# Ledger of designs, part 6: VHH binders against Protein disulfide-isomerase A5 (PDIA5)

Target 1, 129 residues: Protein disulfide-isomerase A5 (PDIA5), of Homo sapiens (Human) (q14554r378to506)
Amino acid sequence: WMQNPEAPPPPEPTWEEQQTSVLHLVGDNFRETLKKKKHTLVMFYAPWCPHCKKVIPHFTATADAFKDDRKIACAAVDCVKDKNQDLCQQEAVKGYPTFHYYHYGKFAEKYDSDRTELGFTNYIRALRE
Key: E = the ipSAE of ESMFold2; O = the ipSAE of OpenDDE; V2 = 0.75 times the mean of E and O plus 0.25 times the DockQ between their complexes.

## First folded at step 1 (VHH)

Design f3 (framework vhh_7w1s_2)
Fold by ESMFold2-Fast, scan of step 1:
Structure f3 (fold): chain B 129 residues (1-129), chain A 119 residues (1-119)
Amino acid sequence: as target 1 above (129 residues)
Amino acid sequence: QLQLVESGGGLVQAGGSMRLSCAASGFTFSYDMGWHRQAPGKQRELVAKITSGSTAYDDSVKGRFTISRDNTKNTVYLQMNSLKVEDTAVYYCATYPEGWDSSGYEDYWGQGTQVTVSS
């Protein structure tokens, strides 16, 4: 999509370009991918958003911690991309970052707790109980 | 969140009958369902399984137990007839989503319901 001259440039490399366990999803593959995972925590974000930038390392660390668990995924959707606008609207994303928990692809709840690796890992571990 | 809730357990005399129910909630999806049991000091064992169009039973319950499913209510039942003292166990409902590996199935169990058969 177009560059935003009013926003500070994103750091390089972009989150999508980093080699991590985060699943970067787009509108075309979102629903089919989520249906294949028992538990998915999704971060809806904008690359230029300062609050998103602060959470990214925590969310990435969480994804990496669960990388060997086939039932769990941590996924991200860039809502600034044109191809993702319909998806982010359908999922009622009103701001960035927004975190949703999906169970076998069905929306279960919004995550509004601590935006830290500890907060995310405690939440995901509780889903296993 | 997908939840499995077992009900119908309790005390019954040998030779009696009991029906267990397992209600799956939180997500509607057609998948395999089964009943396991665990007696004191023993490992959990598969008792009965229902898939699309077929059923399977452990030899110890064959001819006495019947598994059935109401797909509209997302509920599976275990009808237990001619109960024996050795059927005393905690009975667990399990779900087996298509495409998941075997280790994942262990996380899809309910809390269990106690069945005690007196002589």
Scores: ipSAE 0.000, ipTM 0.087, lowest interface PAE 19.6, mean pLDDT 79

Design f4 (framework vhh_7w1s_2)
Fold by ESMFold2-Fast, scan of step 1:
Structure f4 (fold): chain B 129 residues (1-129), chain A 120 residues (1-120)
Amino acid sequence: as target 1 above (129 residues)
Amino acid sequence: QLQLVESGGGLVQAGGSMRLSCAASGFTFEYAMGWHRQAPGKQRELVAKISGGDTAYDDSVKGRFTISRDNTKNTVYLQMNSLKVEDTAVYYCAKLYDESGSFWGDFDYWGQGTQVTVSS
């Protein structure tokens, strides 16, 4: 009955709520999901991190570019969520964003190149046999 | 580097049973795996797949074939019961690119295959 005229608008959609080809993973499905994919590039992030916010469009575009390649996945883990804290610690995530490449679920290397769609796509193309 | 070697094929009479093995070198089988077959003059077809605890079978073999794996031996098995002449084919084991793999083009083939011939 009593309306607050300054009630905030609905919050902007989180990355997880956006309809994209990025696989949003949590601690309880991370290992099992990665084992089923030949190549996965994983972005560990925090929603509040400015550097993460700048990369998200580039990483999303990369995931969408490879959506029809069944051998390739781009996945993301929100390290601020309680459910993911153990996972992010186990994966030695010391800052955001952090990018890891996994081959059939096995950690292969940390990605430290350009945080652009071009950088990510060139990296992923080089992984193809 | 992962390599898959199929074995256990041969000649069997209709109504009989046979077990195929797929041995891997290099790592454990905790991945999605499939068995495919190719009969003369036909395309390769997915026979059975295993992903985690879940299994799926082509309707032509459902209830007769069972896929299983032993991760300690890096081996995937296909137990074939109540064999029919129509089951005659070269059988291949392969890794799935992902769980959604539903046809032969979604798989990596690393073996030469093993011939299964079912006589009337």
Scores: ipSAE 0.000, ipTM 0.101, lowest interface PAE 19.3, mean pLDDT 79

Design f5 (framework vhh_7w1s_2)
Fold by ESMFold2-Fast, scan of step 1:
Structure f5 (fold): chain B 129 residues (1-129), chain A 118 residues (1-118)
Amino acid sequence: as target 1 above (129 residues)
Amino acid sequence: QLQLVESGGGLVQAGGSMRLSCAASGSIFSYAMGWHRQAPGKQRELVAKITYGSTAYDDSVKGRFTISRDNTKNTVYLQMNSLKVEDTAVYYCAAVSRSYIGSPYDYWGQGTQVTVSS
């Protein structure tokens, strides 16, 4: 027989399930991973947040633009996951999305500029120069 | 306990160039850094400011001055081109903690004199 047309569609892939250059981090590997990279821009997010959903394509494009630069990483942390709640509290995440820049794992500053690929790439290029 | 020391000032002719340096006694990593100036009989004003990924300039110097930082040397620079007589002032280096943006500057240097002659 043909496939059942009453079956529900499969769920949409999560950001973590997409094949991108974004490093998806959790509480257990966050600090050690950041320590190995000279420059990391981290997006703290919630999957249900509309503002986060709008930024995800821009942040992903930025990560992909820097994929071949070994000194630069774009990372993301899902603050809704139980195992990440302590991390997001420790990093003083008060809303979503929140963007932090880390230098060899040390918090340097909060990114509060344009949430576009152009804004993120200009910021990261300035860090390198 | 961060101490800032400016150097590189002096006398220069209008149209000339000069580079100022600000050496910090410790890590500048957690600080936004700025250059201010004070002309005779006037208030101290912001010239240029640098965080990690952002620079800002006063309109009077935009396109002529460039601020940069070297975190490995704990030093901030101000490259001044196309100098004008009106740029004559004592130039001060300043640092403010980035962990609390919006605070007044935490540390100031003693200043270096720049004199631009006609």
Scores: ipSAE 0.005, ipTM 0.256, lowest interface PAE 10.2, mean pLDDT 85

Design f6 (framework vhh_7w1s_2)
Fold by ESMFold2-Fast, scan of step 1:
Structure f6 (fold): chain B 129 residues (1-129), chain A 119 residues (1-119)
Amino acid sequence: as target 1 above (129 residues)
Amino acid sequence: QLQLVESGGGLVQAGGSMRLSCAASGFTFSYEMGWHRQAPGKQRELVAKIDSGSTAYDDSVKGRFTISRDNTKNTVYLQMNSLKVEDTAVYYCARGTYEDYSTWAFDIWGQGTQVTVSS
């Protein structure tokens, strides 16, 4: 018996616990944070959502690619947290994942293109030009 | 050192045109920029602003003034057409920042350039 068969596996780090360039936002800091960035792409998600789980590596890679650009942010909001419920309702989030583009904190449009690093990166590059 | 230097002011007759230039040093084209003016005995007012491709104008100058930016020269321009005596003022170039989404603040100001419109 090399290991306890009833021992729970070590908890996997949540997206928020991972060391990435994604800005994890909550209801009380959402507006203030977005106002400081010219361009922010926000992913509204639920940790249990399989579609969200598949996109997270792509969105994270996109955030890391733009980490040194002071005008650009990739942010995420966990809509399952009680403290974010009002925010996700106010932003008209109807499903997960939902992607919104904000210009200096003002909602500009919903992103409905490819949920890949290439798709997100091309979208953000086009906003600048 | 962060600096803005205006040029192009002077005397012009009513109905004429004038182009003001504002050269930035110590920072680049990544900032919002605005043109303000102050007439004798009045408060400074924002007349035009630019954020990359987006421009906005005060109603008093809309259709007559055009703000533009040359990113390669790190310079902001104010093209003033159909000038009126009421446009007489010291014109200031300023670097914009947001205090919040509804309010523009300006933290770097030029020295100002006098524009006098006669007759």
Scores: ipSAE 0.000, ipTM 0.111, lowest interface PAE 18.1, mean pLDDT 82

Design f7 (framework vhh_7w1s_2)
Fold by ESMFold2-Fast, scan of step 1:
Parts: structure tokens; sequence; C-alpha cells
Structure f7 (fold): chain B 129 residues (1-129), chain A 119 residues (1-119)
């Protein structure tokens, strides 16, 4: 910043504020959105969680890799927001990050493999077969 | 649960036109949609497909049929012009990959609509 060196630095952009292919969902649109996609991998997270922060670049890269595939979505839900509390409780989120796979909006399984772009990408590709 | 309902079929004379509608309920759709047809004793064949930014047609209907989508109404249309007796078939609306329906790559949830073209 050269225009105002005495001002505090701007806050880091939140994941939701970044221009990515990740679908940031809230309780109001979660079920409607998932029903329209054959395969959705959802990351339930808390912005303050160090483990979540480490995974975010990998999950974002995965979403960007599948951005041109209408049958696939990578979505995220911020479970710390008051308006998402009921959603995260209903989806049985017990810790962060938690990854769930949904088939046309129906919960199918929890993803517990490698939290890397390669791990997520291999998992999603295997779902097509 | 997603349900597809075809309508608009009936009897028409050769050279005439007809528009078929496929209404989706239970979901708004953004997936690839197709129209298939099956004549008695023949295999089901893809007639027209609509996807993001593109459409495709079987050579037998190219230039005569037009597929379109109204996302506001959750409806896909098949406009059929210059109809021929050989276009007589049951027409099915299908969404790609939504539910496996057999040896074809499309998922069918509609019951079909009969189109009969008389000479």
Amino acid sequence: as target 1 above (129 residues)
Amino acid sequence: QLQLVESGGGLVQAGGSMRLSCAASGFTFDYDMGWHRQAPGKQRELVAKISTGSTAYDDSVKGRFTISRDNTKNTVYLQMNSLKVEDTAVYYCATEDFYSSGPVEYDYWGQGTQVTVSS
C-alpha cells in the first residue's frame, strides 16, 4: 500500500470474498442447491480453525478444476455463522473441517481421505464410475 | 424427487408442426437435457440435446427440430417442423446422469408423449 502507509493494513479477504469456483452456501439455499447437482463435496468449516485454513487452498483448487463440469460442485458452509448453526447440527458436523459427499442432495458418505487437491480430485473422479 | 412430465403430443399431418414440452418439478434444473424417441420395434434414439452453451441434433431431424429451455418455468421444449411419417414415435424427456435408466447415457423420469404423423 503506497497511498496511505500510516493506515492499518486491510483485513485479509475471507474465503467467501475470494473469486473462486467454490459455492459458498448458507442454510437458506443449501438443500435447493445440492438437489441440482449430481455430485457435491461439501466442506463444513470454521474460519478460525487452523486445519481448515490449511485445506482451503487445496479445496479451492479442486473446485476450480471441476468448474466447467455442471454435474459436479465443491461447496463450503461456515458453521460459525449464527444462520448456519441449525444446518451444521442437522448435518451432524462434530468438528472442523468435515467433508460430506451428497448425491443429488442426498447425504451419501463422509469423506475421510487425504485433504489435498489430488485426494479430493481422485475421489470426485471415482464417483463418475 | 425430480419428476419430468412430457406434454404436447398428438396427431398431426405430414408437413405440419408440433411443440413438445417437458416440465420439471421438485428441482430447478441446470443439467444437460435431451429428447429421445422410440418407434414400435426400434431402439430409443437421441433426437436433440441442450447443454450449457450448445445444442446437438440427430441428422434425421437437423434443420427441422429445435430444442430450447426456459429456466424460469423449469421447462424444455422441442419445436418440430416439417414433420414426416417417420417421426412417429413416443417422445421422452431425459436429464443426463440424473438416474440410470439402462443402456443409454440418459436418465429418464418421464412417461413419454405419443406423436403420430399421418400421411
Scores: ipSAE 0.000, ipTM 0.123, lowest interface PAE 14.6, mean pLDDT 80

## First folded at step 2 (VHH)

Design g1 (from c10 with G100T V103F; framework vhh_7sr4_2; at its last look DockQ between E and O 0.01; V2 from the best seeds 0.00; counts 0 for: pae E 16.6 > 2, unsure alone 63.8 < 65, placed apart)
Fold by ESMFold2, look of step 2:
Parts: structure tokens; sequence; C-alpha cells
Structure g1 (fold): chain B 129 residues (1-129), chain A 122 residues (1-122)
């Protein structure tokens, strides 16, 4: 890859810094925040992971599609951050990305279907029925 | 320490406009629903408008069509644009941080700002 040594570009915002409908959680607020939502789909990820980078636009679009339903959250946890490592261990995250569904903060199941906007939205619609 | 600081209140003639701002600090602003409430002396605080962490809005019937709530997560700020103001809109306006957005359990608030006075008079 060709490098541009004269001046670095301005820092781009990370996914967590972007203005999206995704709820970015940390170890300090994870359990209390999820208890307040009927349905939460959580993406556990690492920012450097290529599979995560591919899925991020799909998950973000899914969060946007459900932004008007206050009972639903699409949330993300960056497992590389020190403050989140105990949480990701406690939730048995073994690889990235990992998707968990929580009902009022209680783990219900892993999401193992298509990692596309359509896959996520179909799953969440089924939870509403 | 959680802080909510309202600004933008004042005296305005009927039919006028004001824009309220609420600067938030001490918490991850983008994770929480936010709201504007108003109170006249001796009354309970009434919902004016709220906005979910994802941008969904809800308005009280008396302000619908005249007031607009918005948020800017990069500035940690929530706004209330108030148009076509009436004497009935005279109140202290409070910004609130919401702990829950679950429709069935209702909103729960643990922090309020100090309020900003809006006075609409001829």
Amino acid sequence: as target 1 above (129 residues)
Amino acid sequence: EVKLVESGGGLVQPGGSLRLSCAASGFTFSNYDMGWYRQTPGKQRDLVADISYGGSTKYGDSVKGRFTISRDNTKNTVYLQMNSLKPEDTAVYYCAKEWTSDFLTGYSYDYWGQGTQVTVSS
C-alpha cells in the first residue's frame, strides 16, 4: 500500500463516534441499559476485524430501520477496549463479530443467521410477532 | 457528575419564536432518550417533547405542529425550536435525561436541569 508522508488526514470518526442509531455500550452500563429494553440485538466486535467492518454498515442500517420503536435497541460493544474485556468474557464472546439477543437484559439466544440488513431486520420483525 | 444546562429562554411576544438548548455532560449522551418538560407554579411538570436516542420524536398535543425537538450527538445538545408562541406556553422549561425508552414501562428520569424561563406576553 502506498503511504502519503507529507501530512496525515484528519482523524475519521470511529463507528462509536459517528451519529447513528446504534447504541454503543460499555461494561459500566451494559446490564442496566439492556434491562430497560424489551428487545436488544448486541454486536460484540473488534474495530480491526475485517468481518466486523463488512457487517457494520448492515447493522447500522438495521438500527436506523427500528429507531422509531423505543422497545428495540441495536447495540454494540467494542471488546478490544480495556473497560469492556470483563464484559465480553462474561458473555462468552469467543470471536468477532458475535451477535446476542437479550430480552429485558436476559440473554435469550445467539443470532447465527445472515449478517445482512435483511437478515437482521427479518429477525427483529419476527420478535415483534 | 451529570449536568444539564438549559439556555435560550426569555420574553417574547405572542406569535414569536425561541430556540432552547440543553448542553449535557457527565454521561454518554448518545445512549439516552432526552426530553423537554414545562411547569407553571403549583402544577406538575408536563411533557412538551421527547426524542429517543435514535431520533424518534413525540410531542404533547398542545405544541404539536409548533414545536420541534432535535438533538446533536456530536455536540451533546438537545434543542427545542418553539414557533407561534402563545401566552399559554409561558412556563419554566426543563431538559431531562431519560433512563428508559420502553413504551410499556414508561419513561424514567433521574436528572433535570435548572430550567429556563419562557414568558410570552403582549
Scores: ipSAE 0.000, ipTM 0.151, lowest interface PAE 16.6, mean pLDDT 81
Fold by OpenDDE, look of step 2:
Structure g1 (fold): chain B 129 residues (1-129), chain A 122 residues (1-122)
Amino acid sequence: as target 1 above (129 residues)
Amino acid sequence: EVKLVESGGGLVQPGGSLRLSCAASGFTFSNYDMGWYRQTPGKQRDLVADISYGGSTKYGDSVKGRFTISRDNTKNTVYLQMNSLKPEDTAVYYCAKEWTSDFLTGYSYDYWGQGTQVTVSS
């Protein structure tokens, strides 16, 4: 009467694997990509971070909201990846998540406000004005 | 200066209720997630409940259905309504302000209150 254990469900796709408007950047293309955008909001994150998990949907939604604006980008950097550790250090990331605003690839300021879709959206809209 | 001040703790019989309050100051309250933790002597501080900017809530498994976290941004206060209290709920309860998870520790809260004692005993 022993039943074979059911195989665990396949793991959920990672944020990076999901088809969203978020630009997932790495050390090799970070600077070049940012230079092409007038306004970029970058989320530095760790996949295991509960706080990051809470914010990811909001950030993703924000990215989608501005997907048709070629001058605006929402980007993310997985700081847990070995190839991104130097980048995250260079960008003075000390915790997750960290949000930085870049203007034509130049660091402008840290975003430290409401980490909701509305908060992000309002912030980006204000940058456009 | 960030300040968190808990109140509302005390002695209550099993099955009783308490409402904890945490008065926050020194930061833009509405921009931060708030949480309640509890700790017993010699044990780790455990999440009881947290509430996001937008009001999304999360609860520890042991308190689901009994505790309710809420916030009033106009008063810069976070609350914990505790119903159907059990002896195992006895602990010091701490209010916490979320910030970012530290690279080394993964800890996501940067400020804590002094704590308030909750004792459930017959």
Scores: ipSAE 0.021, ipTM 0.370, lowest interface PAE 4.8, mean pLDDT 89
ESMFold2 (binder alone), look of step 2: mean pLDDT 78; pTM 0.781

Design g2 (from d2 with V101W G103A; framework vhh_8h5u_2; at its last look DockQ between E and O 0.03; V2 from the best seeds 0.00; counts 0 for: pae E 9.1 > 2, unsure alone 64.8 < 65, placed apart)
Fold by ESMFold2, look of step 2:
Structure g2 (fold): chain B 129 residues (1-129), chain A 123 residues (1-123)
Amino acid sequence: as target 1 above (129 residues)
Amino acid sequence: EVQVVESGGGLVQPGGSLRLSCAASGFTFSYSDYAMGWYRQAPGNQHERVAIISSGGSTNYPDSVKGRFTISRDNAKNTGYLQMNSLKSEDTAVYYCARDWEAYSFDSTPDYWGQGTQVTVSS
């Protein structure tokens, strides 16, 4: 008697599909979501970018470290998606990854320090003071 | 605050050597995808890139300095270097170190520059 060969493994979930503490935003919800948070660090990225792929685990761990603080969000925007292209242009994203800090939804500064969990968490801890 | 600060400039005779340093603060070269570049500007001229070292350690130089200049970095000190040998009068310029996006930016321009250090080659 014959069985079907085992199907190929399902594709790995995308970062957005992995259900982490990172808020994955789109143009439609970006501003309203950020207005409700005292501190938001946003990663603008492209899924194919090797620099972005190296940072994703660090940024994800950062989001997890602050998951219980309702005033803080770590958010990500996939600039390759059609629905996000206007947003990424409006935010003057010049390359990937780009990190912006927003205070109650208002752009405050670009984050240009270390792209590690420690770098991100130290930055966010300093903002809470 | 992210900064790069140059040092080691000065007066030197033709054929001499000089080593410039680029101290980084507010970020670490070994934890990032950033390249480090050295640029120079003589009075009346545009900036010229004279060396770049990628995050992976690959180097590149224009023909005008190839074989005479060597870029390197010391990750433990978070410092880059430009070793300049066989210096010529045309190497006289203000030298800047800079942090660069390396790869995938829309605008492949350094995002942080130092204040510059003067190198003067004269008899």
Scores: ipSAE 0.011, ipTM 0.401, lowest interface PAE 9.1, mean pLDDT 84
Fold by OpenDDE, look of step 2:
Order: structure tokens, then C-alpha cells, then sequence
Structure g2 (fold): chain B 129 residues (1-129), chain A 123 residues (1-123)
């Protein structure tokens, strides 16, 4: 008369596992990848970060909006991963999420404005002008 | 420039006590829009908020440290503190002080923190 409980649903795919236009970077390819792009906006994040979770859809949408522009990239670095800890420290990440703009791989400025698709998109458009 | 610097960490035996300090510059903790939080991270683990105090002085603790840890703030010195009593081996971690938000919820994330201070609880 007792039925076995149903198996729990499979875990949701991580952001990195999702098929998006966001470049998920690590310490080994961070610099090399950035050098190939005129404009790169990088999101340093932690998967457990509630604010990161809120922004991820906006950032992803932004990346998709510019997917056809080879000079522009939206990238993300998971700072929780052991292999990325040094990178995040080197990039002076002191909070999550942190957004940095790079010009041909060189740090240009921290993006500290509207963390919405519109905000990111406007920022990147302004960089192209 | 916003900066947070932790101090006071060290080696302590189980049951012992430590008091951590957090010196902030470039902003004021008591500002109405800010809270001060203490976080810790053990190797291989996620960051865990262990204490938070609002600009108004309201505090919140997870069950893991409630009754043992006390967060406080000296507005005149723009310094935060974490009194840690009855320390356990599982409290071993790097402890970070951070500018935080929404002191009444664990759904907040700080936007600035320091380099951290190591706390080791071992016999």
C-alpha cells in the first residue's frame, strides 16, 4: 500500500553547461581569449551568489545580442572553482558579481552600473562608437 | 576607494575564543544602505555568512554559530568585530569581513570584502 517515492528531478544544468554565447573562461585561457577580442565584458561570479543568479539571465541575453560581432565578447569566470581562485585574485575581484571591461585583453575599467540586459547592451554599444 | 581589512585570526584550541576586527575605509558601515557581514570559507567549501549587522544594529546568525558568535560595530572607528566563543574545529576557515546588504535575509551577497584572516581551531 506504500509506493516508492519518485526519484528527485535531475539537477539543473549549471550556467557553464548551458548552451549560450557567454564564454566561460578559466585561468589557462583567460588572457589568450581576451587578447583576441576588441571588447570583452567579463562577469566574475560565484554560483551560490543570489545576486549573480539574478544577473546571469541578463548577461546571457547580452552575450546573445552580440554573438554575431566577432570583436565583442561576454565572458564569465567562476571564482569558486579552485583553478580560478588565483585569476580572480589577480583581477582584484572583491565581490560577486564583479564586471570588468577589457580592451584587447587589457583591463580598462570596472563596470559598476545597471546590471540588466539593457544596461550591459548600452555599455557595449557605447564602446563600439 | 572602498577597502576592508580583516585582522585577529590565529590558532586556538577547541573551546577557545577569538575576536576578529574589520577596518573599513572609503565608506561608512553605519550608512543606511549598508550592512556589515562576516563570511567564512573552508577549503573546498562555499562562502558562508556567519554574521550580519544592519546599519540600525539588527543582527542575524545562522544556526551553526548562533549563541557562540557575536557581531558588533564601532561606528566611530568604522570598524566591525566578530567575537567568536566556544570555537570548534569546524569553525576553521578564512574569515572575511564584507560590506553587505539586506541584513534580515540570507539571500544577499556582499559587494566588497578584504583578503581575509585565517582562523584555525585545533587541539
Amino acid sequence: as target 1 above (129 residues)
Amino acid sequence: EVQVVESGGGLVQPGGSLRLSCAASGFTFSYSDYAMGWYRQAPGNQHERVAIISSGGSTNYPDSVKGRFTISRDNAKNTGYLQMNSLKSEDTAVYYCARDWEAYSFDSTPDYWGQGTQVTVSS
Scores: ipSAE 0.007, ipTM 0.261, lowest interface PAE 8.9, mean pLDDT 88
ESMFold2 (binder alone), look of step 2: mean pLDDT 78; pTM 0.790

Design g3 (from d2 with F27R G103S; framework vhh_8h5u_2; at its last look DockQ between E and O 0.02; V2 from the best seeds 0.00; counts 0 for: pae E 19.3 > 2, unsure alone 58.2 < 65, placed apart)
Fold by ESMFold2, look of step 2:
Parts: sequence; C-alpha cells; structure tokens
Structure g3 (fold): chain B 129 residues (1-129), chain A 123 residues (1-123)
Amino acid sequence: as target 1 above (129 residues)
Amino acid sequence: EVQVVESGGGLVQPGGSLRLSCAASGRTFSYSDYAMGWYRQAPGNQHERVAIISSGGSTNYPDSVKGRFTISRDNAKNTGYLQMNSLKSEDTAVYYCARDVESYSFDSTPDYWGQGTQVTVSS
C-alpha cells in the first residue's frame, strides 16, 4: 500500500510572527522606542544562527515574565534584514546572539551571563531593585 | 565588521611546535569586548573549536588538545595567538581564528573567517 504524500506543511511562523511579548525593533524605531523604557534588554540575532535558536525560547519566556511592567522591554533585532544592517553596525554587533542592556535608550553594558530564562530574569530583577 | 588574517602554519614533525597568529582590525574593533576562538577543519571533517579565550581572559580547551595548546592575545596589538606543542598527526588541519565565538557556525560572513593557515604534522 502506497499513499500519496500530502502537500508540504506551511512554513513555521518566524519569531516575530509568533506574537510574543518580545518587542521586535527595526532601525527606524529603535531609539524612539527604547527612550520610553527605563530598562531594555535587546537581543541582536540572526534567524539561521544555532545559538540564537537555542536562546529564543528563554528570551521569549523572559519577556512574558515582565510583560506587565511598562518600564521594561525585552526586544529583538534581526540583523540579517537589510533595513536593520545600519543599526546593527552602529550598535557594534559583531556576532550572534548579542545582548545589550539600555537605560532609557542609552547603551549601558553587554549582557554576557547565563542565557537562560532564570539568568535573564535575575539580571532584570536586579536592575529594578 | 572585522578582518582577520591567520598565519604561522607550516610543516612540522610529530612532537614539534608551532605558534599561530590572528591579526584582527576593523572600524568597530574593541579588544576588551570580544571572546576569541581558534578552530580547525581537516578534510572530510566538521569544524572543531580547539581554544577559546573570553573577554575576561578565561580559557577553555577540548580534551584532544588540552595541555598541548595555549590560546593568548595581545590586546594592544589586536592579535591573538595559539601556541601548539607536542603536535600529533591528528592535528593536521586548516586553522582559523574568529572573534565573538557566540556564533560557532562556519557559514558566517567572510569577515569572521580568513583563508586559514595550514598546519601539517607528518613524518
């Protein structure tokens, strides 16, 4: 017995299309958006990057944990998109993923600790004091 | 955006030593902000990372080279090094350096990979 193969399944939605609490930014709105937030942790990424793919669920869960705090944003920038190339160069992104902390839109430091939900949430909670 | 040039490879007998260099430059270069890594690829094999040095200076090595290879860098010269001692035939490969080792994929842009430097360990 042979069954006809069905049509391929539809493409998986991108991270941006999944409608999570992560704020997806582009070069045109990056600075204006970050100025309105006391604390923003930004993930600069590439969709093909294996390390990015492993971290996305953790970063997404972190955004959900802080979704009700209007002073905090967990944001992402896809550096492969042409419209974001200048932004990622301006922010000195040299590899993926890169995590920057911004205070009212001003770069403060790179985040280089644990890339887990607990690592991210502990960091952000320490910033809130 | 960073350009890298690997050098220092060559032909050496088993038990010998080589020191590889990785010169890096670019508009957005800051020595203290990057982890650096050395990778190798033999024909028919995948890339293997053989050394990493964090921005804070901590190092790590796989068991295959631990105790024989030492990564270092001179931030004033924008240069990384890999000292390779007690070389074995299994170390024969093209060696590449890269910065920002958070991306381990070889399919990164050419700016993170040079042509590499060939190391051949043969009797």
Scores: ipSAE 0.000, ipTM 0.088, lowest interface PAE 19.3, mean pLDDT 77
Fold by OpenDDE, look of step 2:
Structure g3 (fold): chain B 129 residues (1-129), chain A 123 residues (1-123)
Amino acid sequence: as target 1 above (129 residues)
Amino acid sequence: EVQVVESGGGLVQPGGSLRLSCAASGRTFSYSDYAMGWYRQAPGNQHERVAIISSGGSTNYPDSVKGRFTISRDNAKNTGYLQMNSLKSEDTAVYYCARDVESYSFDSTPDYWGQGTQVTVSS
């Protein structure tokens, strides 16, 4: 008389699988992609990181806010992927999340401020001015 | 035309110190509005960024020089500096400075503005 339990819902799509304005970069396209943008804010993250999970919506919203500006990009690098480990090491990522600002592909500074949509947006706006 | 001159290089023994200078000049040059970096190239190697300072003063170093090198800038003089302490033989290279300039190419080589200054660390 026991009813079969319903199959669990399919897993939620990963951030990379979602249709957003965030550029998900890997080791083979990281440098080339950054060089094409005047201003790029890059989020280095681990999918399992609770703090990363909290920030991802804010970062995604920021990316959407600037999606029509061809000179600006918000990008993300999954440092847990084997293919990105060297990249993350090269970029001196010591914790998650880490945010770096790049100017035409050149590292400019680490972003260590308000990790909200407003914070990111204000930062990028300041860069654009 | 913007000109950049690196200076301060020389021959030092391991454990020694040098202070490099990067002087920028030009009518249209606004040094304070850009990040600047020090780069080095050893024979047979690619260019390596050894220090960078943003327009806001934030600094970053690779692990290879962290704790030994210090980048600074004097915006009033349009001059950048690299204090190099505890020098090692592997620090031997030509050192260049460059501002964070716009790039229209996909070349991975940074835009160096000067002729560079030779640093040789040898016993």
Scores: ipSAE 0.000, ipTM 0.202, lowest interface PAE 14.1, mean pLDDT 87
ESMFold2 (binder alone), look of step 2: mean pLDDT 73; pTM 0.755

## First folded at step 4 (VHH)

Design s1 (from c10 with L104E Y107T S108Y; framework vhh_7sr4_2)
Fold by ESMFold2-Fast, scan of step 4:
Structure s1 (fold): chain B 129 residues (1-129), chain A 122 residues (1-122)
Amino acid sequence: as target 1 above (129 residues)
Amino acid sequence: EVKLVESGGGLVQPGGSLRLSCAASGFTFSNYDMGWYRQTPGKQRDLVADISYGGSTKYGDSVKGRFTISRDNTKNTVYLQMNSLKPEDTAVYYCAKEWGSDVETGTYYDYWGQGTQVTVSS
């Protein structure tokens, strides 16, 4: 019988590592993925950004609320990753967080309303006839 | 629709005081950093003071110790108490709502108010 040595606690999961309905996209799959969805609200973010950290739980809750709607996606792009920098420049992301609405992959408008679960949810519901 | 309405500006003598108010609507006020900026003729807008959603404050060097920023989340209002006013404080004062972080660094504010004129007679 032997007591195992104490191990340090596991690190907290990143947003991408969390089991949520947020669709984490990268430059390689961004265009193809958006084309397949009628409505996608995309959050462009940086992990170091305090304004992004504050919004993440609200955006995640919104994604989870629409998880069973096949026409709706809430997606996120980490603009600090090297492989995503070209994408974020192409999408004219000048700061974080930036929110864009895409209709079947076509950029329709920038979302500049309230960054709460209620704000995002009301916006998405209004997109449906 | 985000709306910011400034009030409380006016004409005062050097050494006088004014209290500016900014009434906010169209967003969840308690979730956003708020700031005050000012613009003098021929110059860019400068940050005067900001207050985080958590209540932390920062001030421009020229106003430290004289101005106090505060917020009332029940009234959706941000305030700027201006004491010991100087002729150099003469400007249009704008209320600003947080937009986010600039790609370089720091908090970026978006101006959605009409501004209120402060004139310190010299």
Scores: ipSAE 0.068, ipTM 0.481, lowest interface PAE 5.4, mean pLDDT 87

Design s10 (from c10 with V103F L104S Y107T S108Y; framework vhh_7sr4_2)
Fold by ESMFold2-Fast, scan of step 4:
Structure s10 (fold): chain B 129 residues (1-129), chain A 122 residues (1-122)
Amino acid sequence: as target 1 above (129 residues)
Amino acid sequence: EVKLVESGGGLVQPGGSLRLSCAASGFTFSNYDMGWYRQTPGKQRDLVADISYGGSTKYGDSVKGRFTISRDNTKNTVYLQMNSLKPEDTAVYYCAKEWGSDFSTGTYYDYWGQGTQVTVSS
C-alpha cells in the first residue's frame, strides 16, 4: 500500500458553513432572534464533542423538515467560540450537547428525549398541539 | 479517576431478555447523566438509552418500548433491561458518563467502559 506519512484530511466544512436550515446564533443576536419565533429548539454544542458530531445530522434534518414553518426554528450555539462563552454560561449549559426549548425567546424547558431526527421532530410537533 | 465496568452481556435467543449493569466509580455518580451505547462492527456507536441525574430518560428509536434504562444512586449503578431481543440488537454495549465539560479550559470529558458483548441468535 502506498500510504505515505498521512497528511491530516482537508478540513470538512463547519456546521455553520454547511447549507442547512439550522439557525446559527451568537451572543449578540440570540435574544433578539429567539423572540421573533413562537417555538425554538436550541442545541448548545462544541465542534470537537463526539456526541455533538453524532447529533448534528439528526438536528440538521429536523431543521430542514421544519424550514417552511414560520413559527418553528432549530437553532445552534457554538459554546467554544469566545464571543459565546457568556451566553452559554447565562443559559446554564453544563455540558455538550444541551438542548433548550424557548417560547418567544423565553426559556421553557430542557429537551431531554431522544437525540434523533424522529425524537426532535415528535417533540416539536407536540408543541403545536 | 473515572471507572465504568459493564456486566450482564451474553448469548440469548430471539425474544429473550438480558439485564446489563454498569458499576461506576471515581466521581459523584448522582450528579451526572449516564447512558448506554452500542456498536456493531463498521459503524459508529449509537445511543441506546440515557438517563439524567434527575431521572429523565431518552431512548433510541429502535429500542423504545423494549428496553428500559434505570439507575441506583446508592449503588452507583446504571442498568439496561433488554426485552424482546432481536438479532439486530447484537452489538457491543458500552456504558458512558456523558456530562463533563470544564468551561475554564474548554475541555469535554466523555468516559466509556470496556463494553459487554450481546449476541442474539438461535
Scores: ipSAE 0.000, ipTM 0.094, lowest interface PAE 17.3, mean pLDDT 81

